VH-VL binders against Exodeoxyribonuclease I (sbcB). Designs and how they scored, part 18

Target 1, 149 residues: Exodeoxyribonuclease I (sbcB), of Buchnera aphidicola subsp. Schizaphis graminum (q8k923r203to351)
Amino acid sequence: PKLFDFFFKYRKKNELCRLIDIEKFTPIIYVSSYFGALRQNMSCILPLSWDLHNKNILISIDLFKDIDKLIVFCKTVSISNISIKDLFDLGIVLVYLNRCPILAPIKVIRKEDTNRLNFKKYFYYKKINLVKKNYFLIDLVKNVLLKKN
Key: E = the ipSAE of ESMFold2; O = the ipSAE of OpenDDE; V2 = 0.75 times the mean of E and O plus 0.25 times the DockQ between their complexes.

## First folded at step 11 (VH-VL; framework fv_olinvacimab)

Design v4 (from w2 with heavy chain Y102H; at its last look DockQ between E and O 0.04; V2 from the best seeds 0.00; counts 0 for: pae O 6.1 > 2, placed apart)
Fold by ESMFold2, look of step 11:
Structure v4 (fold): chain C 149 residues (1-149), chain A 118 residues (1-118), chain B 107 residues (1-107)
Amino acid sequence: as target 1 above (149 residues)
Amino acid sequence: QMQLVQSGAEVKKPGASVKLSCKASGYTFTSYYMHWVRQAPGQRLEWMGEIRAGWGNTDYNEKFKSRVTITVDKSASTAYMELSSLRSEDTAVYYCARGDYHLYFDYWGQGTLVTVSS
Amino acid sequence: NFMLTQPPSVSVSPGKTARITCRGDNIGSKYVHWYQQRPGQAPVLVMYYDSDRPSGIPERFSGSNSGNTATLTISGVEAGDEADYYCQVWDDSSDWVFGTGTKVTVL
């Protein structure tokens, strides 16, 4: 399958960085046991930013999560009361590029795979726009992670 | 069966406010967006704003942002739209429409006619 | 703001094909959705994501989108197809944009 071929082609950090375009808000597929077997160990994530101190950490957001919930939480809860666990539960995902993560571009997903993989590919356009309109989220997440880095 | 039932027609004077309702049934109200779209006589459809029913966050068309307020009552599965400082050009049929993260409106209420005249 | 322009009207004989155009700058890079509005009624979704047909909409309805033009095509037009038709996109700078509308008359 095309998805499988991409997994092998894009495994090393230099190759993986070619898939990442934060400035163009380019979503990617991330395969990891982090998401659990019920989600077929996969999600579509949006890279948000590199960590300031560890260039191997890509701070991302899980586009299959309720992005409105994350945004409202971050707007209404004081930063001093926001835990790292809160952010992970709401969809923040850390990708460690030095640990050979499995990443692929969304275009690799074939039409027949969409239903099997439970990808609602049409949903990410509005979700990405919600992230763009709420760019304060990026700095907030960085600040919370800095205290626990 | 899924249904969006809107409140009845309103007649208002210029300068007044109107608050319209849209009661949803047949689906999980708090899992979706509710949108408000209006149509002046003989004119195209015009998006006014949206609310994420479960979380209450809103977004408005800049044209209406200073005069429109969209709210929900989650326990009644009902969305509301209030338009203030009414003028004659606000005479229109106002629709509620359901959405999600998809880029279209999959179900519409029957519409509510608001007439603004002295 | 992103603009969508439609012809004001299209006349078609029963059994023939109506083509309703929706023009926008590089509209082919966006997903186009279509609504039918019969007189005195709410809009009904008849096409989404350019060419996908909702359940209950007959196969006579089809859609395409490329370049600067999206088209809703109704083959075998019936009297019941007489309505106003609106195209719609979502645009990341303008949000929800509707076309100017096309009145289809069946003569």
Scores: ipSAE 0.464, ipTM 0.808, lowest interface PAE 2.6, mean pLDDT 87
Fold by OpenDDE, look of step 11:
Structure v4 (fold): chain C 149 residues (1-149), chain A 118 residues (1-118), chain B 107 residues (1-107)
Amino acid sequence: as target 1 above (149 residues)
Amino acid sequence: QMQLVQSGAEVKKPGASVKLSCKASGYTFTSYYMHWVRQAPGQRLEWMGEIRAGWGNTDYNEKFKSRVTITVDKSASTAYMELSSLRSEDTAVYYCARGDYHLYFDYWGQGTLVTVSS
Amino acid sequence: NFMLTQPPSVSVSPGKTARITCRGDNIGSKYVHWYQQRPGQAPVLVMYYDSDRPSGIPERFSGSNSGNTATLTISGVEAGDEADYYCQVWDDSSDWVFGTGTKVTVL
């Protein structure tokens, strides 16, 4: 399908980087076994920030996860008590660009594929807005990752 | 100071094609989507399609998919919309509008009237 | 197909409050955006994500959305507010959908 054609065309790091727009909160498709067969090994992720120590690591949110839970957790738990595992369980995803990850713009998903892939784009966009309104989350995640490394 | 400037009014015969332009300025053209929305006289706004200016990906309203083609010239920061097999029902003001991953349109062109008549 | 229905017209006296409704099935679960279109002009975004105002839009414009109805409220209506107003959503099946439009007349 069109999605795979895109992957082959833009699999190089320099091309993949152009898909990433942190400032504009641009969601992207991430194909990885990380998400499991039940999710067809893919998800829509929201790039949040680059890792402070490694420019090849992209901190993102899995927009399939419950963003509200992540926000509440980060508001109620002291940063010193937040583990990386906690963040991962709540939807934080690290994408390693130097590993040639399979990324694509969300628009490569055809409308007819959205239902098949269970890609509810509208809900993703709502979650993105929620993240934008809770911008502190980005800094908190960055700091947790920084301190725990 | 974002601005979208569209081409002038068009008068066409049924069966003909029309290609409208929308020149963007004041922002990074390739960082946004460009949408086309039309409005027939006294009617509601109707979304026609979009293009990701940077990548060229398009999506169309199923109603127009067989007749509409949206393109961009990145070097000119200009988006185009071509509508073929024109019919009287296509008489409308056609707008270009900037979009993103926000699901709304924050800047609009001034509109282009297309009149289709025998 | 997802549809949005608005009243054809709303009349209001200067200084009073105009309320423009936008009806859709479970529209409260969607984000609604609003556009103002003055006669002979292009639409202008006046509200997004139910209740957020773009820069330059007066505070007398406000929005809400719950159940099956979204509402654009214009307090202290001025002559310049006379326009057509359109609600808009994005839908998985219908993509961008606009309301039928409401003509606001300032008496």
Scores: ipSAE 0.020, ipTM 0.656, lowest interface PAE 6.1, mean pLDDT 89
ESMFold2 (binder alone), look of step 11: mean pLDDT 93; pTM 0.941

Design v5 (at its last look DockQ between E and O 0.04; V2 from the best seeds 0.00; counts 0 for: pae O 8.6 > 2, placed apart)
Fold by OpenDDE, look of step 11:
Structure v5 (fold): chain C 149 residues (1-149), chain A 117 residues (1-117), chain B 107 residues (1-107)
Amino acid sequence: as target 1 above (149 residues)
Amino acid sequence: QMQLVQSGAEVKKPGASVKLSCKASGYTFTSYYMHWVRQAPGQRLEWMGEIRAGWGNTDYNEKFKSRVTITVDKSASTAYMELSSLRSEDTAVYYCARGDYLYFDYWGQGTLVTVSS
Amino acid sequence: NFMLTQPPSVSVSPGKTARITCRGDNIGSKYVHWYQQRPGQAPVLVMYYDSDRPSGIPERFSGSNSGNTATLTISGVEAGDEADYYCQVWDDSSDWVFGTGTKVTVL
């Protein structure tokens, strides 16, 4: 109930931006049909960077995905051979703020909901740390998107 | 290295207002929440409200919502808490505390506010 | 209005184990954090997310949470552990809620 109220409060672009903290690596809840019914149409995403050409596009990682696979993939496959689809399949998510996405801070998710929704917060933070240790990933993703668009 | 330094003790009359400050250092001020928590003598900790320092979004304990205002000065890395219509029951030590999502990891030294006629 | 209840006091001999409980309706469904407050000092985070220790907190401190009870366990209690301990949760209706506090006395 409170979750929905929260979503409505932050439906505007200017409010949504306040949930985003790229520098701090702040994960956020993203509600979208993109994640499918099996995931109850939501995930915890990690904002990485703004798109280089469109400031309304937030490049993020789906923390539900295996970040190690993404890292290994990006280390072993030439950037010229990496497609946007590859990145999407491996957990990269583009959030379009101008489309009024449903975002919320992770603190709105209780532990009981965490289990129900299979949000493993501990693993999310571990994955965030992994991303921090592999910062090249952010630049690589940005470059791939730049190259392909 | 992270440190929260609060303003000095205050003595106020009932009906007055008090504004406390909390200066942050050793971290990126705008990247965290700042919470205010008070503790009356011999009583439990009581959460008053929070502010996202970077954007100014606030959330208050319903108990204090009508009387409390939390603000920040980003240029000074300082958070403020103003409590109006003071009453004797507001006598307490007031703490600022840095928050991320679910916990408060650093606390100020506290500020005693005494309300007496 | 969500509430957290702690025993008013726990006495323990040096070297023994102190267990501080925090009770709340279905508290196991919430993440519990713990703060240590020595006399005349500000609270210090000693446990978060039920069982995670902040840097600088000794391994003697551990936490668990299930059902209606969260527990902070202090093994090998030292004189310096004498303090008030508060549990904390975030609740949808009550926002941040602190427990009633437990005074740990080292005998």
Scores: ipSAE 0.015, ipTM 0.643, lowest interface PAE 8.6, mean pLDDT 89
Fold by ESMFold2, look of step 11:
Structure v5 (fold): chain C 149 residues (1-149), chain A 117 residues (1-117), chain B 107 residues (1-107)
Amino acid sequence: as target 1 above (149 residues)
Amino acid sequence: QMQLVQSGAEVKKPGASVKLSCKASGYTFTSYYMHWVRQAPGQRLEWMGEIRAGWGNTDYNEKFKSRVTITVDKSASTAYMELSSLRSEDTAVYYCARGDYLYFDYWGQGTLVTVSS
Amino acid sequence: NFMLTQPPSVSVSPGKTARITCRGDNIGSKYVHWYQQRPGQAPVLVMYYDSDRPSGIPERFSGSNSGNTATLTISGVEAGDEADYYCQVWDDSSDWVFGTGTKVTVL
């Protein structure tokens, strides 16, 4: 498949940085065994912020996860009781750019593959809008990582 | 088989409220949005609001926001829509519809609400 | 507000092709979904993501979307296709938007 050839092209560091646009809420494809074989070892993620202290860590959210659940959890549980594990279970993903992650723009997914891989752009656009409406989430995640309980 | 079964027709006077129900079966209720869409006689479909059944968060059409409340009973797999301060222009068929994010794939049979002065 | 307009009616002879348009500003940047509503019945999804058919919808239904116009095309029109048809999008500012509706008459 030509999709995987495209992924290999975008492994170079300078090409990876061109894919990331936090201010425009630009989603990207992330290929990683983190997601598991049932998900074809890939997901669409939304970059949220660089980590407060380590600029090689891109804090992102897995758009396949239930974004409403994450938002409600973060609104109803005290920040002192929120663990890093809670955030990972709810969809927060850390991408370590110094470890040569496999990233690609959404456009590399053909329309027919988008259905099979559940990458319809308007599906993610509504989820991205939920994140925009709940911008507090970004600061919360950064603070939980800072506390390191 | 997936089904959305709505409560029966209602006749109300202006100023009253109505609470409609939508019983879901054949799918995981808490994994989807439930939407309410109305259609006045001879007019287009009009989205009123949505609820994420699993978490209870809502979003409403600004036109109805002050008068509509959408809720769920997760244990009964049932969504509700309450519309208050009814007017004659609220006479319509009210549908519940299942959706994930961008479209509605299953619809209830509709509930006629008639507001007669 | 994001607006979707459709012609109020389209007449077509049996066996011919009906084209139902849905107009919106830069609608080509959005996915368009289509519903069929037969008299006295609830809407039924007949097209989603511009051109994908739900299970049970015949291949003579097709869709396209570019620029300011989306189109639902019904080829080989049958009497059972006589219904109202609505386009729909989700929009960042207006949320769920339905078109004005098109009555397809088979004569």
Scores: ipSAE 0.032, ipTM 0.641, lowest interface PAE 8.1, mean pLDDT 85
ESMFold2 (binder alone), look of step 11: mean pLDDT 93; pTM 0.941

Design v6 (at its last look DockQ between E and O 0.09; V2 from the best seeds 0.00; counts 0 for: pae O 10.3 > 2, placed apart)
Fold by ESMFold2, look of step 11:
Parts: sequence; structure tokens; C-alpha cells
Structure v6 (fold): chain C 149 residues (1-149), chain A 119 residues (1-119), chain B 107 residues (1-107)
Amino acid sequence: as target 1 above (149 residues)
Amino acid sequence: QMQLVQSGAEVKKPGASVKLSCKASGYTFTSYYMHWVRQAPGQRLEWMGEIRAGWGNTDYNEKFKSRVTITVDKSASTAYMELSSLRSEDTAVYYCARGDYYSLYFDYWGQGTLVTVSS
Amino acid sequence: NFMLTQPPSVSVSPGKTARITCRGDNIGSKYVHWYQQRPGQAPVLVMYYDSDRPSGIPERFSGSNSGNTATLTISGVEAGDEADYYCQVWDDSSDWVFGTGTKVTVL
């Protein structure tokens, strides 16, 4: 229950979009059973892009995962051989805003919770910078999700 | 227990190249970045570049990018840094330093290697 | 290019407190790390993420970072604390940036 003490919970897409700032590479908290009970059903994610076709889908990356591994995989494997499952296994996360996801800004996490939840923003700065330096990743993921003919 | 042991001092002429080594022991070499940082006499530390030992991907300080090459030999747990087109301004102590994959700091340093470039 | 500036030297009497400043534009928005370098030796990490101490660093070392100034504080200064001290940040455009260095002299 301490995880909810400082969450600002937006409910509708309009309200949720106010949390999302792709241009400033702003990470956010995402609470979902997708991450599993051992991770307390939550992670810090970095929004990357809106899906090209469906603006209810926010393409994000799980900052708990090894971002270098995703980058190397995308550089070395032919795009025709990259499956959607590969991307999910390596840390790509889709947030469906029309499903009322639980999102919160990182700043609502209490100081005593940051160590337990590994949400010290500065631990993730290098990961965020790796994404910035490897911007091709965003276009590659968008293309894989469009499912080439 | 954990050690970063660097190759010995070098004396070079301007225009030559130098290749330094850094041998790691006491930890899983392929689980970390290896960085190279130099320090000219009486000057601050200056980051040159990094390599992810397990995957071989590199990133370089733009100041050195055209002249520096960082590589690894995983079987020898050894990182290398080669600096080409040496100038007298490249006279410095060169350190290897370890960083965790996502760390913003350097937790272990080699003893340093003096490279002297004399005109 | 992000720049970090430190005073060239700080003199302190044994048992007193040394304060080593590191100035940078909005440095409070970044994590600051600190290294101690004794003459002829490699740097040793003494503070990271502003105020966290590595194992083996005595609690008389502390750190703070806000606004445009980060500070490494050494209370109860001993002769063995005499060294050069460097601050360091990660910066998106400049990568790893080190400060100009501060020589701490224990007199």
C-alpha cells in the first residue's frame, strides 16, 4: 500500500497524456500485472513514441531491463527476423491508454521507497541517454509493430 | 581480489601510435564497461571512451573519436586502447576504469600507464 | 559543453572540517561523484550519487548537491585526507565530465 501514497492517478486518456513527455524523455511509473508480483506489479518505463497507426498505444521501454542488450539485438539482427515477441522479451512495453492504465510521475515516489523499488532517476540516466544516442531503435520498433508484408 | 593491471610506461615520438592494455581479474569481465580516462601533468581527469566488454560496443568522447580505438579480448579478460597520431599534448597518465553497465561513476581504477610523447 | 569548476586548493587544520565545492550550471539536477587522488596514485571513489559512501569510506565524508553547487565535506580531517579531490558528473552532451580538482592540504 505504500506504493500508492504519492501516486497521482490519471484515469482518462486526456489526463494520462499530461504525464507523457516523449520529447523530454521523461520516465513514468506504470503499474501492471504484466511485470509480475516479484516486481510488485510495477516498473519505471520510458515513453518512446505513439504507435503510428493507433494513437491509443504508447510504445515504451522498461528501464528495469538491460537496454544495451536490446540495442545490440536491434543492430545485429535483420529486421525481417525480429519478432514482436523478441522486442517484448527485451523490454519493449505497450501501454494502451484506452484501457485506463495506472500511470504516475516518478516524483510521487517517496524517498524511502526509491531504494526498494529501484526508482532513483539518476540510476536510469545512462539508460535514457543510450536510447537518445540510438534513436534508430524507435523507428525500428514502429516498423516491426506495423508487421511488414 | 579484484584487480585492473595496466601495461608499462611508453615513450613515443609525435605521429606514432600507442596501444595500452588493461587486464581485469577477480570479477566477471563481460558484465561491465571498461572506460579509459587520461590525466595530463597537473590537469584534470578526462574521459576518452568506453567499451561494453561482453558485446564490444563502444562510445567515444568526440574530442578523441577520430584517433582512439577501444577493443577487448574476452578470453584474456583484457581491454585495449589505441591512440594514433600522437602529439606532445597527449603526454599523460592513462587509466582504465570499471563501470557497471548503467553506472554514472567509475568504481575501480587501474594503476595508470604513463605515455610520454616527446618532440 | 558542461563545465565543472573547483577551487584550486583548500587548507585545513587537523580535526577541522574541509569543504570542497564543485560548481556547474544547474548541477543540482545531476548526480555528483567524488574521487580522491593521492600523489602518484590512481583515483579512488569516495562519494557517489551526491551523498552515498562506498564501502570502506568513513562516515566523516559526506556530500550534498543543490542549485549550482555540490559540496564534499570531510569532518575531523586527518593527515591521510591530504590529496587532490575531483567531482564528476554524467552529462547528456559532454558524457563524463570531471571538475578542475582541489588540492586539500592538512596543516
Scores: ipSAE 0.017, ipTM 0.626, lowest interface PAE 8.3, mean pLDDT 84
Fold by OpenDDE, look of step 11:
Structure v6 (fold): chain C 149 residues (1-149), chain A 119 residues (1-119), chain B 107 residues (1-107)
Amino acid sequence: as target 1 above (149 residues)
Amino acid sequence: QMQLVQSGAEVKKPGASVKLSCKASGYTFTSYYMHWVRQAPGQRLEWMGEIRAGWGNTDYNEKFKSRVTITVDKSASTAYMELSSLRSEDTAVYYCARGDYYSLYFDYWGQGTLVTVSS
Amino acid sequence: NFMLTQPPSVSVSPGKTARITCRGDNIGSKYVHWYQQRPGQAPVLVMYYDSDRPSGIPERFSGSNSGNTATLTISGVEAGDEADYYCQVWDDSSDWVFGTGTKVTVL
């Protein structure tokens, strides 16, 4: 109930933007069928950067995915051989702000719902810190997306 | 040779304001954050706030948000920290420290500036 | 508020090993950084991302972090290692948080 109320409040693009803090690596909840029913159609995503060509596209990481695999892949595979599909398979997510995505701060997840939703905040934070240490990922992902578009 | 050189010691009365400076050299000033951290006598380090030197974006510790202002002069590669409504509890050594956008640790520190607040 | 707790003091004989702990709730999910502060001096980064050493820091400094405790280990302690040591993390709600500090005394 609280989650839905929040979604109604922040359905406008300008309000959604206020949830996004790239500099502070603030994770947010993203509700989308993209994640499937098994995940209750939601995930915790980490905003990384805005797309270089389209300011309405938010490049993010699905924190449910194995970030270590993404890091290793990006370290070992030449950028010219990295496809967008590769990135998507490894957890990169594009959020289109102009399509009225359902976003919410993680605080909308109640403590009593964390287990039910398999929302392990401490794992997300560890992954976020891993991304911070491997910040090259951000530039690499941006460049791959830039070159492929 | 990267250096952060801070302004000299200050003595202030309660209720006054103090503005400290931190001059950076040896690196691209606008490519990093500048943090301000204070340390009261015998106390732990306390983060006060940050500024992205290139853009001027700031973030403050909630404890100081109403009283602290961090600014930069890019042409002088200098960061400033102004603390208003000074109290005796504000007596401390104040440090500037460099931070990377992604690293979230402080790799270079100024020598510190003692601010004494007393009646 | 996220808090980091350190023992107030650690005493060690020269040549022995000093272990400085930093406790925090699920601190193992965060990267911990360490600073050395000698008397009358500014802090100096001695460890970052749990176990990485900055240039110039000797290998006898090492770090670990798991569960609720991060540890800075100084092997072969020297007189020059006498200092206050502070752990640090970035927290989503509290931004940069420093530990209470540990005074390392070389006997």
Scores: ipSAE 0.005, ipTM 0.637, lowest interface PAE 10.3, mean pLDDT 89
ESMFold2 (binder alone), look of step 11: mean pLDDT 93; pTM 0.939

## First folded at step 12 (VH-VL)

Design k1 (framework fv_rovalpituzumab)
Fold by ESMFold2-Fast, scan of step 12:
Structure k1 (fold): chain C 149 residues (1-149), chain A 118 residues (1-118), chain B 107 residues (1-107)
Amino acid sequence: as target 1 above (149 residues)
Amino acid sequence: QVQLVQSGAEVKKPGASVKVSCKASGYTFTEYYMNWVRQAPGQGLEWMGWIRAGYGNTTYADDFKGRVTMTTDTSTSTAYMELRSLRSDDTAVYYCARGDYYLYFDYWGQGTLVTVSS
Amino acid sequence: EIVMTQSPATLSVSPGERATLSCKASQSVSSYVVWYQQKPGQAPRLLIYYASTRATGIPARFSGSGSGTEFTLTISSLQSEDFAVYYCQQWDDEPWTFGQGTKLEIK
């Protein structure tokens, strides 16, 4: 809970890596709706401003607790890609990081799946050297975890 | 088919309260936000606030904080907006409008005219 | 709060002509702008969301463009049913705010 709130505050507060509109940035992140079902019962925990543009799709804080097992996959698209608007219309949100390396810890899942899914099966962890070396966000998360321990 | 059906017109005196209802059908009521927007005669649109259906979480625009209350009844798929301490400048058509996390208002009620006069 | 300013207040155009409506935000709203059409005595109708995506059932003559602080709604080859008031709205940050509206009237 505390780490969850701190991470979201840190993410929004830190302008190096924040949720930003696709029109401004090329990199995108695919995230799961892991917190979809949880949010229905815990909506008061998250400030609205942090989830205004995320239709039941949130980054799992638990993935960043164990950085060594983080799954990384990425996608780079041009700003004019029509399929992005199609995904938006279907309630799938792409998360952009301001000039940060692309991170995609979890596969995109549909809103319709949220209530029935075993969320654990969507978290496949893999240790990737490139993530540890080059991803600024992961280094920042490590610093956050050190301050909480 | 998605429909939002609002209660009928109201005439109130200054200082009174009004409670407008918005009956939703054609979708899962608890999966969407219900927004309230008003429009004074000959004027533009003014957002008042929203409520998360089924959970009761609300956000109100600053101009209405302290005198507006938004509620829902999930058993009847109905949203309510109560405005207290009415003034003559509260005369307006009040709309309910469905929103999601994307927050564009894709379906609107037909509107409820609230007239505040002595 | 983010202020949305529409111009002009009134546009007088003839059927078959092209209309371009402007909407400016007081600060960047990225692409989180929506356009609505409102006819006399009716509720507003969603036209365009995410600055340029047409809502279901909206004719191709309606198009939106822009990002950041400047946005436009374009209606090509105006039809008689298009004469209405048009509103832009931002949903980048609360409170959600609307422009004052642009009235399209027949010349």
Scores: ipSAE 0.000, ipTM 0.491, lowest interface PAE 16.2, mean pLDDT 64

